# VH-VL binders against Protein cereblon (ohgt), part 3

Target 1, 230 residues: Protein cereblon (ohgt), of Drosophila ananassae (Fruit fly) (b3m1f2r157to386)
Amino acid sequence: LSRVPGVDYLEHILFPGEVLPFMIDGSLFDDEMPGLDGLIFGVGFPLMQPPEDNPHKLYGVTCQVYEKGESGRQLVFYKSRALQRIVINCDDIQGPPQYIARNPTSKCFSKVKILPEYFLPEPLKCVDMGSMSRFRDIPSMRDKYRRYQLSSTPWPADACQEYAYEEIVERARKKLEIHKIDTMPRCPIQLSFWLVRNLHLTEKMMRLTFLTDSVNTRLQLIGSTLKEES

## First folded at step 4 (VH-VL; framework fv_temelimab)

Design a8 (from tA5 with heavy chain P103E)
Fold by ESMFold2-Fast, scan of step 4:
Structure a8 (fold): chain C 230 residues (1-230), chain A 124 residues (1-124), chain B 106 residues (1-106)
Amino acid sequence: as target 1 above (230 residues)
Amino acid sequence: QVQLVQSGAEVKKPGSSVKVSCKASGYTFTDYYMHWVRQAPGQGLEWIGAINPSGGSTAYNQKFKGRATITADKSTSTAYMELSSLRSEDTAVYYCARVETLELYGSGSYFDYWGQGTLVTVSS
Amino acid sequence: QIQLTQSPSSLSASVGDRVTITCSASQSISYMYWYQQKPGKAPKAWIYAASSLQSGVPSRFSGSGSGTDYTLTISSLQPEDFATYYCQQYNSYPLTFGGGTKVEIK
């Protein structure tokens, strides 16, 4: 994974979806150089404790350059967007995660692991219908079969999850301006990161929401913060 | 197209200094770091140091720090490596080599073009 | 500093042979770089970023590896391939090279 000196290590947490603007010296480009457009690079966070207390690993994100801005005489402005959470393996780091002095000749991270995003509503519990399944296809027994099926199913866990999700969305709408609400994603994975970006969380809460692989857990952590404020 | 042309061979006495030049052409001089690497007769390659011609920032191998001075003149697209307090073990071919200052996706950083080399002989 | 150990230091091979050169780093590195040097000439960039061939390098050459162990392979040795090959790391200062592997005619 490529590195961009000056933004390859940040002292704050950057979440997927956030814009990371940066500038580089334009004299580094000749007229036909493709530049950094579309470049995917890594950003590490020395403030995040590494997994398994391994001092050679850093949490971070991948970023992709999506736009070249207006440039000054020697400076070229770029916009990048964080895409995925990663763990960076930095075997040349000794001791706890530290900000690594940038070496202009060291321009890639040796190993990265992309961290997964899991979102699973709690599944409905089903009762084995046994011989009762025979009645499903008999018109005179159809109503009895349906009543039996409904009465044997416990309160749906997915309905509880959907209710909690609706509550979180509704609380967020009350705190945020209309133009921000219009940009709210429908995908729960993207929504969980969007909420972190648009709500002011404590450092502890930002760390916890970044470290979890469970979107459900991230949303519940955010929801708890919203309940405490209201 | 791209050329790095170095100054001619030198014979120096122990304790003196030598200054080797490397004239770049065929590219934008300030877009590439200029590195210096030496090779003693029959031996391997040893990194001395580098300069960013754009800002003048330098880096040195600790083994040569205090004896080597790397400079660059943007007006002539020429880099220089001066080595002082010469010893017989400094007898080597000295190379300049460029490294792109901007890493594009997947390219890494490496010496893509080398000068022809300058033989420096230190003898009493 | 990162030390690079190449093996073998020299080898003798015939045209058409498969040749493998290894380079081991004392620490994990992101990429390895390889240079070809013929007698009396400057080194030439040969393989960069572990596995990418420099423009003009024949396809019989390949590079592989990650972490501490890297390999340069010539699938079918040709007369023009007789040279010394050096590995090099660009992960940290000071920049270091392997001791070189001399590929000689048998």
Scores: ipSAE 0.000, ipTM 0.406, lowest interface PAE 18.1, mean pLDDT 75

Design b12 (from tA5 with light chain Y31R)
Fold by ESMFold2-Fast, scan of step 4:
Structure b12 (fold): chain C 230 residues (1-230), chain A 124 residues (1-124), chain B 106 residues (1-106)
Amino acid sequence: as target 1 above (230 residues)
Amino acid sequence: QVQLVQSGAEVKKPGSSVKVSCKASGYTFTDYYMHWVRQAPGQGLEWIGAINPSGGSTAYNQKFKGRATITADKSTSTAYMELSSLRSEDTAVYYCARVETLPLYGSGSYFDYWGQGTLVTVSS
Amino acid sequence: QIQLTQSPSSLSASVGDRVTITCSASQSISRMYWYQQKPGKAPKAWIYAASSLQSGVPSRFSGSGSGTDYTLTISSLQPEDFATYYCQQYNSYPLTFGGGTKVEIK
């Protein structure tokens, strides 16, 4: 894999939600630069080049600056967080239209394509056909159904979605430190990336989980790894 | 591709000034600091100072403060280093070298590309 | 000012030899950088952040270290490796370089 100007190259795969710190020389920093608070930039991964081995395309992530601190003399460090999976086309290096992310370690702006995250909410469909709906139509059970409905009406839809992968969550809980479990996101999309970040996966599994646009597939891949190690 | 091309060799008399140029190409000029480093014949490397081409902010080694002036011209993607009150001890090869303005914390800041060097000889 | 001391100042070695050069900082630093310079040429970035090889640098080179002590190692010296190697810190101004280690052919 050759490195192309216009993209910073990270030797490992960075998933959405991961922190990527960087520094700036405070003595040379100019406030006339676009504010670093909220700066979005792109990072590419040579290991994630398309299967056809096209040197002009590179998988990566967008990162956004969220924290500023101090490091050493005249150095300031920043923390950024990976947000979205992208494909970077190094041939499309050009000026700043709306969809070009500036890479703070690159030579110029690169055009990027944001990759989608698809999640099929099967649990929500099943809940709509759930067993409690049968009590609605039974005259002698209407009061019981209404009491159940009133006590559970605020039940979030995302809680029902989480039931579909409850076994994966339970397996992960047995392998993870308790303080990490407290930071586990409820959104399946975010959870799929959180699990990759917090579990020790093989390089092959990291590539597979990064490359899929299907959150369901990503969760299944993670679940199969947890089942094998458990 | 990235290139830093410096001006040609110069011979100067003691007490005069020299201005060395460094023309950048193949990258966004304002995304990198430009540093100046010198090397006396048979000696090691010595940092002079740096400039942020975006806003013109500069930093100098105290040894050269008051004698060295670093400037940049965004329209021509060219950085300059002027050294005044030249002495025989200033005879050296002067290099420009770039450093990313926002380097990754794991990578840190370093001189990833250097100019070819400009020999400045101070003699009577 | 952070002082960098390289050892040895020079060494003579043969093709195939294992070469080790060290750089000691007068105070703890987070990263060390190494540059290769051949006679009459500009220095080239060689190893950054103590242990990462610059693109195009052969795998026989490696860097290690933390705190005040850093090392550059060549596992099997080749003819093109004869050069002067400089360590450098970017932890604090003024930026400083080591005195250089000249690797010479026997």
Scores: ipSAE 0.137, ipTM 0.580, lowest interface PAE 4.5, mean pLDDT 77

Design b13 (from tA5 with light chain Y93W)
Fold by ESMFold2-Fast, scan of step 4:
Structure b13 (fold): chain C 230 residues (1-230), chain A 124 residues (1-124), chain B 106 residues (1-106)
Amino acid sequence: as target 1 above (230 residues)
Amino acid sequence: QVQLVQSGAEVKKPGSSVKVSCKASGYTFTDYYMHWVRQAPGQGLEWIGAINPSGGSTAYNQKFKGRATITADKSTSTAYMELSSLRSEDTAVYYCARVETLPLYGSGSYFDYWGQGTLVTVSS
Amino acid sequence: QIQLTQSPSSLSASVGDRVTITCSASQSISYMYWYQQKPGKAPKAWIYAASSLQSGVPSRFSGSGSGTDYTLTISSLQPEDFATYYCQQYNSWPLTFGGGTKVEIK
């Protein structure tokens, strides 16, 4: 369990990579106020309960302050970015619910469990050899497809995983505007979270994609909502 | 319920000053910034400035610095905006609007409640 | 200062139509806010933090966007939706509003 300062409540789901802006009024701080630069704090989602029957557990994320904005006479904007999914045990919160970024003198702390981002334990296999032929339709994959076509042995599992990944990327590109495509991350973990926010998924799908610990499962869930190409 | 009640319409001569009031009720006055926004007839919205009633800290649009003065009286839960050296171009409806000083993360900062507006007419 | 450009400046649509209003910021911002104003009345908070509906706002309204581009959508226009809609940023001083989009019913 990690110890994270503060606990904030958010009425909607915030995914890793998403920006959470807030404003601090310097007139509300005393002369011994701690700085906020690099501060990591917890954010919980009351509407996202764990599957277990426990009203004191919340799903959430850790956020880190990364930028100080413009100041208008003691009014300062800050930007924070969500980093990792967590489960917060509310029984371990000391003091009344407080927001550390809003009340930096607060000594509220909570024990949290950082949720891992897993890949499937075994390599994905090529279940549809016909689908692999679409490698030639993906410019970045065309040469790799040609190499595997020449093999006398079964295609390696890595080729199937790479194809599935690039298939999702290409389907997403066809649904997204150019300015969004330019910001698309290449890391599968970050991509899985980025796609949830940019594909305008239903609230049910956002909950399902947040709750899964498997990056491959998350991408498959997202991929199921994209247009099929034939 | 939350209410912001502004003072009545005023007609002023060029070069004079006007002071508009905004009386807040239904919430803790010191938990919200009070902003002032104006709207000339048939035109859009223009931000004038803001005050934190708790500490008295203010922020002004540079366009109005030196002419606008925003104050707040905690004992009466009333905010004031005084605009001096009035010109015909200052003819507008003036609104007060509140913004939470410590908003919930993800909700941001916005004008959740507005006063009914005060028409200030500047004419010779 | 951050300039907000709304498009279109005005539109006419029939009851039941889908209406889309856009707001473009001169700089990337964290959130966009939308206000509804009817003739002779004060603006009302409508959509906050880009996509959250203010209490009492009908579900036919939605907001989306990030960075510099934001959108307000009405899925099925009703007579009571006749109004001017303004976007607004709270990212830096001075606070600025878009020029407004006047929605007129045919």
Scores: ipSAE 0.000, ipTM 0.452, lowest interface PAE 13.9, mean pLDDT 75

Design b15 (from tA5 with light chain Y90W)
Fold by ESMFold2-Fast, scan of step 4:
Structure b15 (fold): chain C 230 residues (1-230), chain A 124 residues (1-124), chain B 106 residues (1-106)
Amino acid sequence: as target 1 above (230 residues)
Amino acid sequence: QVQLVQSGAEVKKPGSSVKVSCKASGYTFTDYYMHWVRQAPGQGLEWIGAINPSGGSTAYNQKFKGRATITADKSTSTAYMELSSLRSEDTAVYYCARVETLPLYGSGSYFDYWGQGTLVTVSS
Amino acid sequence: QIQLTQSPSSLSASVGDRVTITCSASQSISYMYWYQQKPGKAPKAWIYAASSLQSGVPSRFSGSGSGTDYTLTISSLQPEDFATYYCQQWNSYPLTFGGGTKVEIK
């Protein structure tokens, strides 16, 4: 892939929730420039080619600066956090506010497509109707059961998602050390990204888990790795 | 091919100064920060400081502020680390290592290439 | 400063063994970086951003982790893997390294 000027590239995949620290020469900034605090910028991954196979488009993430770190003298650390998976269109250069900066110091802005995180359940093939009735009686499942009843989502699909989720969480607990278990995110979306970094996944599995819009599919891909090792 | 070639071994007396060089080739010198790291015999790695060759801006570990001076010469693609008021505890192998600046083109924020090291011995 | 503690400080293993070394940070960090150093040689970049292998590093190596705990694993130890491995953080100044884990022949 041919590199586009002004686009930040990482040779590895950065998942939402991860922190990207970086160092910058503060002396290059004008006195009138605001600090970088709160700046949102895009980071592209050459390892990830969009389905269009367009050299001017890259899979990546948005990052937001949240902290100015310690400085040694004129070089300053900043911390940013990855927020959303995106596709960066490097051909479209326009100004803010609708476009994300290509890097923290860039005057170049690109249009990005934010990739959705779908957590829709897949249908159960052999559902146990008795098991679904128990969701009403479990305090932690009561709100999920109410949501399920109030939404257009079928009961069997929601029950399937909860069952698969519980199994994957239990398999992960057995593989991970106790102190790490306490830091596991409760949100399935955040958990799916967190598990990628805390389990030894192949490069192929990391690409597949990044490209999937379905949280359930991402967790199932991770779960399949746990079964192979177990 | 990226190469960082350092100057030869030095033997110094306590209280003197040493200046180690690191000549870069195979890449655009000003696109990368240059860092200095040392390793005492049988010990681990210790960060000294860094320079942005493009602007000359530096950062130092507080432990070395006032004693270490890092400079760069763009015309020769060479970085230097000078350490003054040498003590026997400064006996170590001194390494230069590069880190790509933002934007992140090809390399992340890590020491992707290292020089071969320069042994500095401080003894009376 | 962020302190990095490696465990174990040394280990003895046989060719074909699975080897795991851990690096624990005194505070949460984004990524861990790993370097391999053989006696008398400069360190080599080995694993960056917690889990990405440097070009030329064999696939038997892997890295994982987030927050305060990071791990380097060798799935099937080979003779050329006997070395000292160092973890390193890039989260704040001063930049710090772990004490190293020496992987020795049993």
Scores: ipSAE 0.273, ipTM 0.665, lowest interface PAE 4.7, mean pLDDT 76

Design b16 (from tA5 with light chain Y90F)
Fold by ESMFold2-Fast, scan of step 4:
Structure b16 (fold): chain C 230 residues (1-230), chain A 124 residues (1-124), chain B 106 residues (1-106)
Amino acid sequence: as target 1 above (230 residues)
Amino acid sequence: QVQLVQSGAEVKKPGSSVKVSCKASGYTFTDYYMHWVRQAPGQGLEWIGAINPSGGSTAYNQKFKGRATITADKSTSTAYMELSSLRSEDTAVYYCARVETLPLYGSGSYFDYWGQGTLVTVSS
Amino acid sequence: QIQLTQSPSSLSASVGDRVTITCSASQSISYMYWYQQKPGKAPKAWIYAASSLQSGVPSRFSGSGSGTDYTLTISSLQPEDFATYYCQQFNSYPLTFGGGTKVEIK
C-alpha cells in the first residue's frame, strides 16, 4: 500500500515500461507551474473493472517523470514512464475520476496497492507429490512441506519453460523491428511487459495480460497469440 | 481502420473566426491525444496545439494562445479547432493528427494518422 | 524552441539512386520522427523513434542518428518515393518540423 500525489485517468491500458508523455497548459493554472522532475504519480484506467467489483477502486500504473521538455511560457512537455501495476483507491480523492483533469501535480492524494509480479515455473503435471500435500496446511509441518516442494521441483520443468519462452521470443522476432529486438530484456517479468508493449495485441488480450499477476500466464497468453498468427 | 475526416474548405474575412472539425472513427476516440497542425501554401508544417479528449486538457503553441481554442465532443468523436481574429497570414491547410504513445524501447510520441486537411483562405 | 534544419531543401534524383536527407536539431533530442507528404495530400507517418519504419513503409527506407543529427536514407529510389519528407521533434513544446526536403524526378 503506497500513497501517491496526484492521479491521472487514461482511457486505455498502459503497461509497465511504456512512456506516457503529457503536456501542461498554464491556462489551467493561475500560479507558476510546479516542479515535476522525478515525480511519481498514479494513472488509473476507468475502462478496467477493479478487483472485488468495487466502484471506488481502479486498476492502473505508477508513472515517474524522467524528462522535461522546452517551455513555451506555460507550455511544458513531460515524459514519464510506467513502473508498476497498481490498484488505486478512489475514496481518497475528491470527486469522481471523470472530473479530475490530467494533472500529476494535483493536490489530491490516492492510496495505491502495488500488484505483485509472480514468476514461478509450473511443475510437470505427471509429477506426483500427493503424499506430502497433507502437510502444507499444518503450521508445524509447513516448513517440511515447503522444503520438500523446493527440493523435489523437477529441473526438466524449468528447462521446458525456458524452451517455451525461447519459442515465444523467436516468433516475436519475426514481427519486430531489429533495433527493438536488441533491447529485449532477459528478466521474465520485464520480458512479459516488453512483449505486450512491442506487439500489437487485441484489446481483449491487452486486458487479460494486464490483469494476470502471473508472469508465466502472461507469457503463455502472448505466446498463444503468436502461435495463432505464425 | 482509423480515419480522421475533416470539414470542407472555408473562405473568411480578416478579423472573423473559423471552426474546423475532425471526425474520428475506427478507434476509441478518448484513448488518443488529437493535435492540430497547419501548413501555409508552399511552406512547412506548424504545430497549433493539442487536446486530450478524455480529460479535457489542452496545450497550445504560444504563437496561437488566446486565438486558438481546441475542443472535443465525445458523443460524436469529433475534435474542433477554432481560430479567431483571422489575418491573411492564417491562410493555410489545417490538419488534425492523432498521437501514438510508444513503448519504453521506442520511447516518445508521433502523429500516426492525419486528417485530409481543411483549406482556410483569409481574404478581404 | 528547438529548430530543425533539413538538408538539402530539394534534390533531383533518378529511379535506383541512393538518396540521403539530413535533419539537424538546435539542441539534443531523444528521437527524430519523419513524415512523407505527396502534393495535395496529408503527411504520412514514415519513420518513428529515429529508426523504426511505420507499418507499410518499404524496407529500402532507413533512419539513423542520435543527439542533434539524424538522417533518412532511401537505398534505391522508386517512382512512388517522389515526395517531400519532413523531420519532427517531440522533445519539447512547441512541436517543430524541419523545412522539408523535396525529392523530385530528374
Scores: ipSAE 0.000, ipTM 0.410, lowest interface PAE 16.7, mean pLDDT 74

Design b17 (from tA5 with heavy chain S57R)
Fold by ESMFold2-Fast, scan of step 4:
Order: C-alpha cells, then structure tokens, then sequence
Structure b17 (fold): chain C 230 residues (1-230), chain A 124 residues (1-124), chain B 106 residues (1-106)
C-alpha cells in the first residue's frame, strides 16, 4: 500500500466529531513554520474499500488541530477533531477537487473531494392523526376512535421521517448510560455520527453508515439496528 | 522508489576526522528527517543524531556532542555526518536513515529506509 | 535514557517453529518499533507502532505490547526469517535500540 502525500492512515474508521490526538517530535520541527495552529490534514481508512466496490477509492476524514498541549518540549502534544468525510485521489468523483493541508511535518498537499451531508431539515410531516384524536375522550365515541386508530394507521404514515427521527432518539436514550446522553449532539448530522460510535455498531454497519451521503438514511440504518436489538 | 546511497569505506588514523555522505532520491528530500546510526563490528545499533533538511535544525546524542556534525545540502539532496577526534572505538558501519513521521502513534516516528552503510575503520 | 532489554539474545529454531522475542523498556513508552537485519546488510523496517507491519512484511509476523513490554512473534518460521531483530523507541532522546535477538537455524 503506497502512502498518499499529506494523508496519514488509520486502521479504524473515524467519524466527524471525534477527537484524534497526536504528537510530534518537536526537537527537529521547524517551530517558525506557520499553519500548525488550526492545521487541517487528511486521515485515510484503507479498510473501507471492499474489492467489489471501486478498489482505487480511499475514504477518510479531514482533521483540524484545535489545541496544543505543550511547547518547547521534545514531544509536542496536539488535539485535533475530525470535520468532514472525504475521498482521496479519486478521479471518478464529480466536482472540482479540494486541497487539504499537509501532514503536520510535511509540506505536500493532497487532492481530495469533500463528501456532502444531505439532510432534509424539514422532514415530511405525518398525516395529521390528531383530527381523529378528539374522539378519544368522548365516551360515546371510544369505539369509533379505536376502530379508526386500528384501521386508519397506514404503514407509510408510521414511517414518516419526523416520527422515525424522534423514535430513534428515544430508543437510543434507553440503551445509553445517563452520562453519555448528556453529551448527545443537538444537530441531526452530528448526532448520526455520534450514535454510530456510542452504540457500538458492527463493523459492517459502521461502513454502511460512513459511506452514505444521506443523514436521513444513516439515521434509518441506525434505527433499524435499534429495533432489531429490542 | 526511495533510495539512500552512501559514500565508500574509509580507513582513518586516530585523531583524524571522517565525513560520510548520504544521497537521497525518489522523494522530496526536505519533507523527511534524516538520522545517523552506527554499528560497531558484532555489536548493536547506536544513534548519533539527526537533521531536518528543510531548516537545518539538528539534534545529537550527548555522547557525540562536540565531535559529530550533521549537515544537509538541499540542492544535491545529500546529508553529511562528520565525526572528529577519531578513536579505535569509533570503528563501525555508519548508516543514514530516513524518518517516517506517524503523528497518530505516540512520538510517531521510525526509520523506514536505510542507506547501505559506510564502514569506517580507525587504526594506527 | 530509556534502556531496551531484548530476550533472548539468541535462539535456535527450525523451519515451521513459532518464535517469540521480547523487548522490555526501562520506563513506559507509547510504541515500540522493530527492525530486521541480515548479515552484511542494513536494517529494514519491520514493525512500527508496536503492531503494524511494514509494507512487504509477511503476515506470519506480528507485534504486540504496551507500556514497558513488547513482543515480536513469527507464527511459522521460514528460511528467509533467519536474521537479527532489533527493537527501538522514539519516545525520548537519545534514541535507543535493544541489544538484538539473533534467530539462528537449528
């Protein structure tokens, strides 16, 4: 496996939002070189490529340095955070290439394409079943309401995105410890990535959730796993 | 294809100095640190020092400070290690080695490519 | 300085044998690195970051360990594996190597 300039290889999948700490040998580093503070670099995942797919694609993430631990030491500690999913050195992807910053000790830039996160911010609303709920509390109408509830709950309406999203969040809360729930992201895009790691999904599911560009699809995949487990 | 090609064997008298060269090819010379390591006959490996070819910054094993001088010529992609005040104990094969930096793994560095070695014999 | 102690200093084994060599550091380190050296040749990078095989290294090799104790294992020794193996640390200066383990044919 040839190494791509400006990209470091990681043997496990790293999702956007995750912290990636690293260290460099500061004794030989050019301390006067600008750009390490806030440096953006690429990390590739060789294990993401099954032979049946395009064998020349390398998937990864961009990471940005946000904290320096110590300076003037031989070993300089940094914290970085994964930001965006990318494809590295792939000519088949549509759109103009983007260039990421070099590895912390290299001046080479790698050609990458940033993968978008598609999310329907205003999911399709379920059919308003509330119009029939007024019959629930009327004693003479209880049987009519019950029949309507049983016969008028269409499968497609039960699968609407707004309902599915809230159901997934509630099911995840039941499986996670309270201290982890307190760290759950508010943004659906970030939540989809956070859920993959904190629910300890299978390697196959991690690959499927990483490869999809649709946040809605990623959440549905996670939701299917949660339904199967309970 | 990365290659590090070192200068030929040297025979020196005690008290003299020796300068070994290491010519790099197949990669961008200034993107990688270059180290020097020696190995006495039948013995293990001993680190001498290192240089960042980009800025010229060096680091040395305290044992060799004052005797070893490491330099790099960017125009010829060549690193040099000069050792002065030679003694018979300096008889060894001297290697140059390129460092691959893996920031995600601790200190994040190891010697991924080595020169073929230069035998320096110090005898009276 | 960090001292690295390899054991054994030498061993004799037959083709097909399982071979394990150990490297102990005088203080905790993040990762160990291993090099293979054949007589008259320069060392070759073999295992980096304790457990990652350098490109071209056969899968019968593996590395493990953390803290102060690290091991290199050959699951089924082949004729081309007879060599001296050195461990090395890059946690602090001066950089240090183990004394080497010579793997000899029995």
Amino acid sequence: as target 1 above (230 residues)
Amino acid sequence: QVQLVQSGAEVKKPGSSVKVSCKASGYTFTDYYMHWVRQAPGQGLEWIGAINPSGGRTAYNQKFKGRATITADKSTSTAYMELSSLRSEDTAVYYCARVETLPLYGSGSYFDYWGQGTLVTVSS
Amino acid sequence: QIQLTQSPSSLSASVGDRVTITCSASQSISYMYWYQQKPGKAPKAWIYAASSLQSGVPSRFSGSGSGTDYTLTISSLQPEDFATYYCQQYNSYPLTFGGGTKVEIK
Scores: ipSAE 0.112, ipTM 0.601, lowest interface PAE 4.7, mean pLDDT 79

Design b18 (from tA5 with heavy chain S57Y)
Fold by ESMFold2-Fast, scan of step 4:
Structure b18 (fold): chain C 230 residues (1-230), chain A 124 residues (1-124), chain B 106 residues (1-106)
Amino acid sequence: as target 1 above (230 residues)
Amino acid sequence: QVQLVQSGAEVKKPGSSVKVSCKASGYTFTDYYMHWVRQAPGQGLEWIGAINPSGGYTAYNQKFKGRATITADKSTSTAYMELSSLRSEDTAVYYCARVETLPLYGSGSYFDYWGQGTLVTVSS
Amino acid sequence: QIQLTQSPSSLSASVGDRVTITCSASQSISYMYWYQQKPGKAPKAWIYAASSLQSGVPSRFSGSGSGTDYTLTISSLQPEDFATYYCQQYNSYPLTFGGGTKVEIK
């Protein structure tokens, strides 16, 4: 729910690292959550309507509130920062929930899964061999990782971050003001989200970059957009 | 047991080409990149290039780009390095060495096993 | 191109001595690798990922360092340790080696 002029809270795709100020009716926010043993509690926001072929999946982010104040009659103002991508399931079709999230706009509690930020062996200029080797032990990733490595060019160990950063950062610098470049993160996960936040991408590209669990794919999608324009 | 066995010493004239072989045994050939490194007499080590035997994909040191050609034959588990337009400065021992394509997390990539070396002498 | 500078180029030491060899990279790298080479022989993997000993390498050897500066140390030199040691980076192409450090008998 948009309560601040110029902000649409329900339709804006919010990436990890972004600040989301919001205002809600204080009656919706009682701070009591189900006392379920072994589950982590937090606040989640659904970001988009489910796909036509899977009406049970909703995507969103968890947010950490860092400031609270009163704003008018029964209105509470919050400042929050998005932390993690989540999927909200109505059914436990994907195994046990990792988190219980509270929807501040509807007073609903939902079981959610925190979406992983995988470093997958998608083709980029380079491969970080040290980081990538951990994924050979994930059963669902093992065959894809092996096939990719056996078919790729021999890349320098631990160089994927440097080559991905160098090419993508250089292209991004051509589109960004110098004061923003000074804040660019070195971590590939943070960089992938930071680039989406600071570059003007189409809604389609924002959706694709949000929905991928692969950091390499997200960077590749962003990089291809930068190549098309430069 | 892992072995990398290289072809024998060669003496070549300036302007000719040489093709050195490296036959691998004792491991799955396609699980390792094969690199080529040379060492001039009394000098240090210099990287030439590498191949992924599975797909035939190569990488070269720019200094050797256009003169070096690295190939691999999966059926015989043998890698080759051909160097053309030979000069006296190309006189060196040429080594093949393997690097795992799926290294352990935190181990990086390194030349864990080397061939015995092939002496190539370029003289008139 | 990442340039690797080894120091010293050569040293003379006695059995039982503590020996330290350094390798400096022209830019920050994740890991350094070390190889031992004896006269007339191929190099042998010795230390990988800055500090891990290759199987069969005696525990008197150790590696340390991060960023641009890396070190190979021999705590108590033995006769079989006399050799040339090379550092190497696998961070970017072209792959490069240090100039080598020759450890000789005093």
Scores: ipSAE 0.000, ipTM 0.443, lowest interface PAE 11.9, mean pLDDT 72

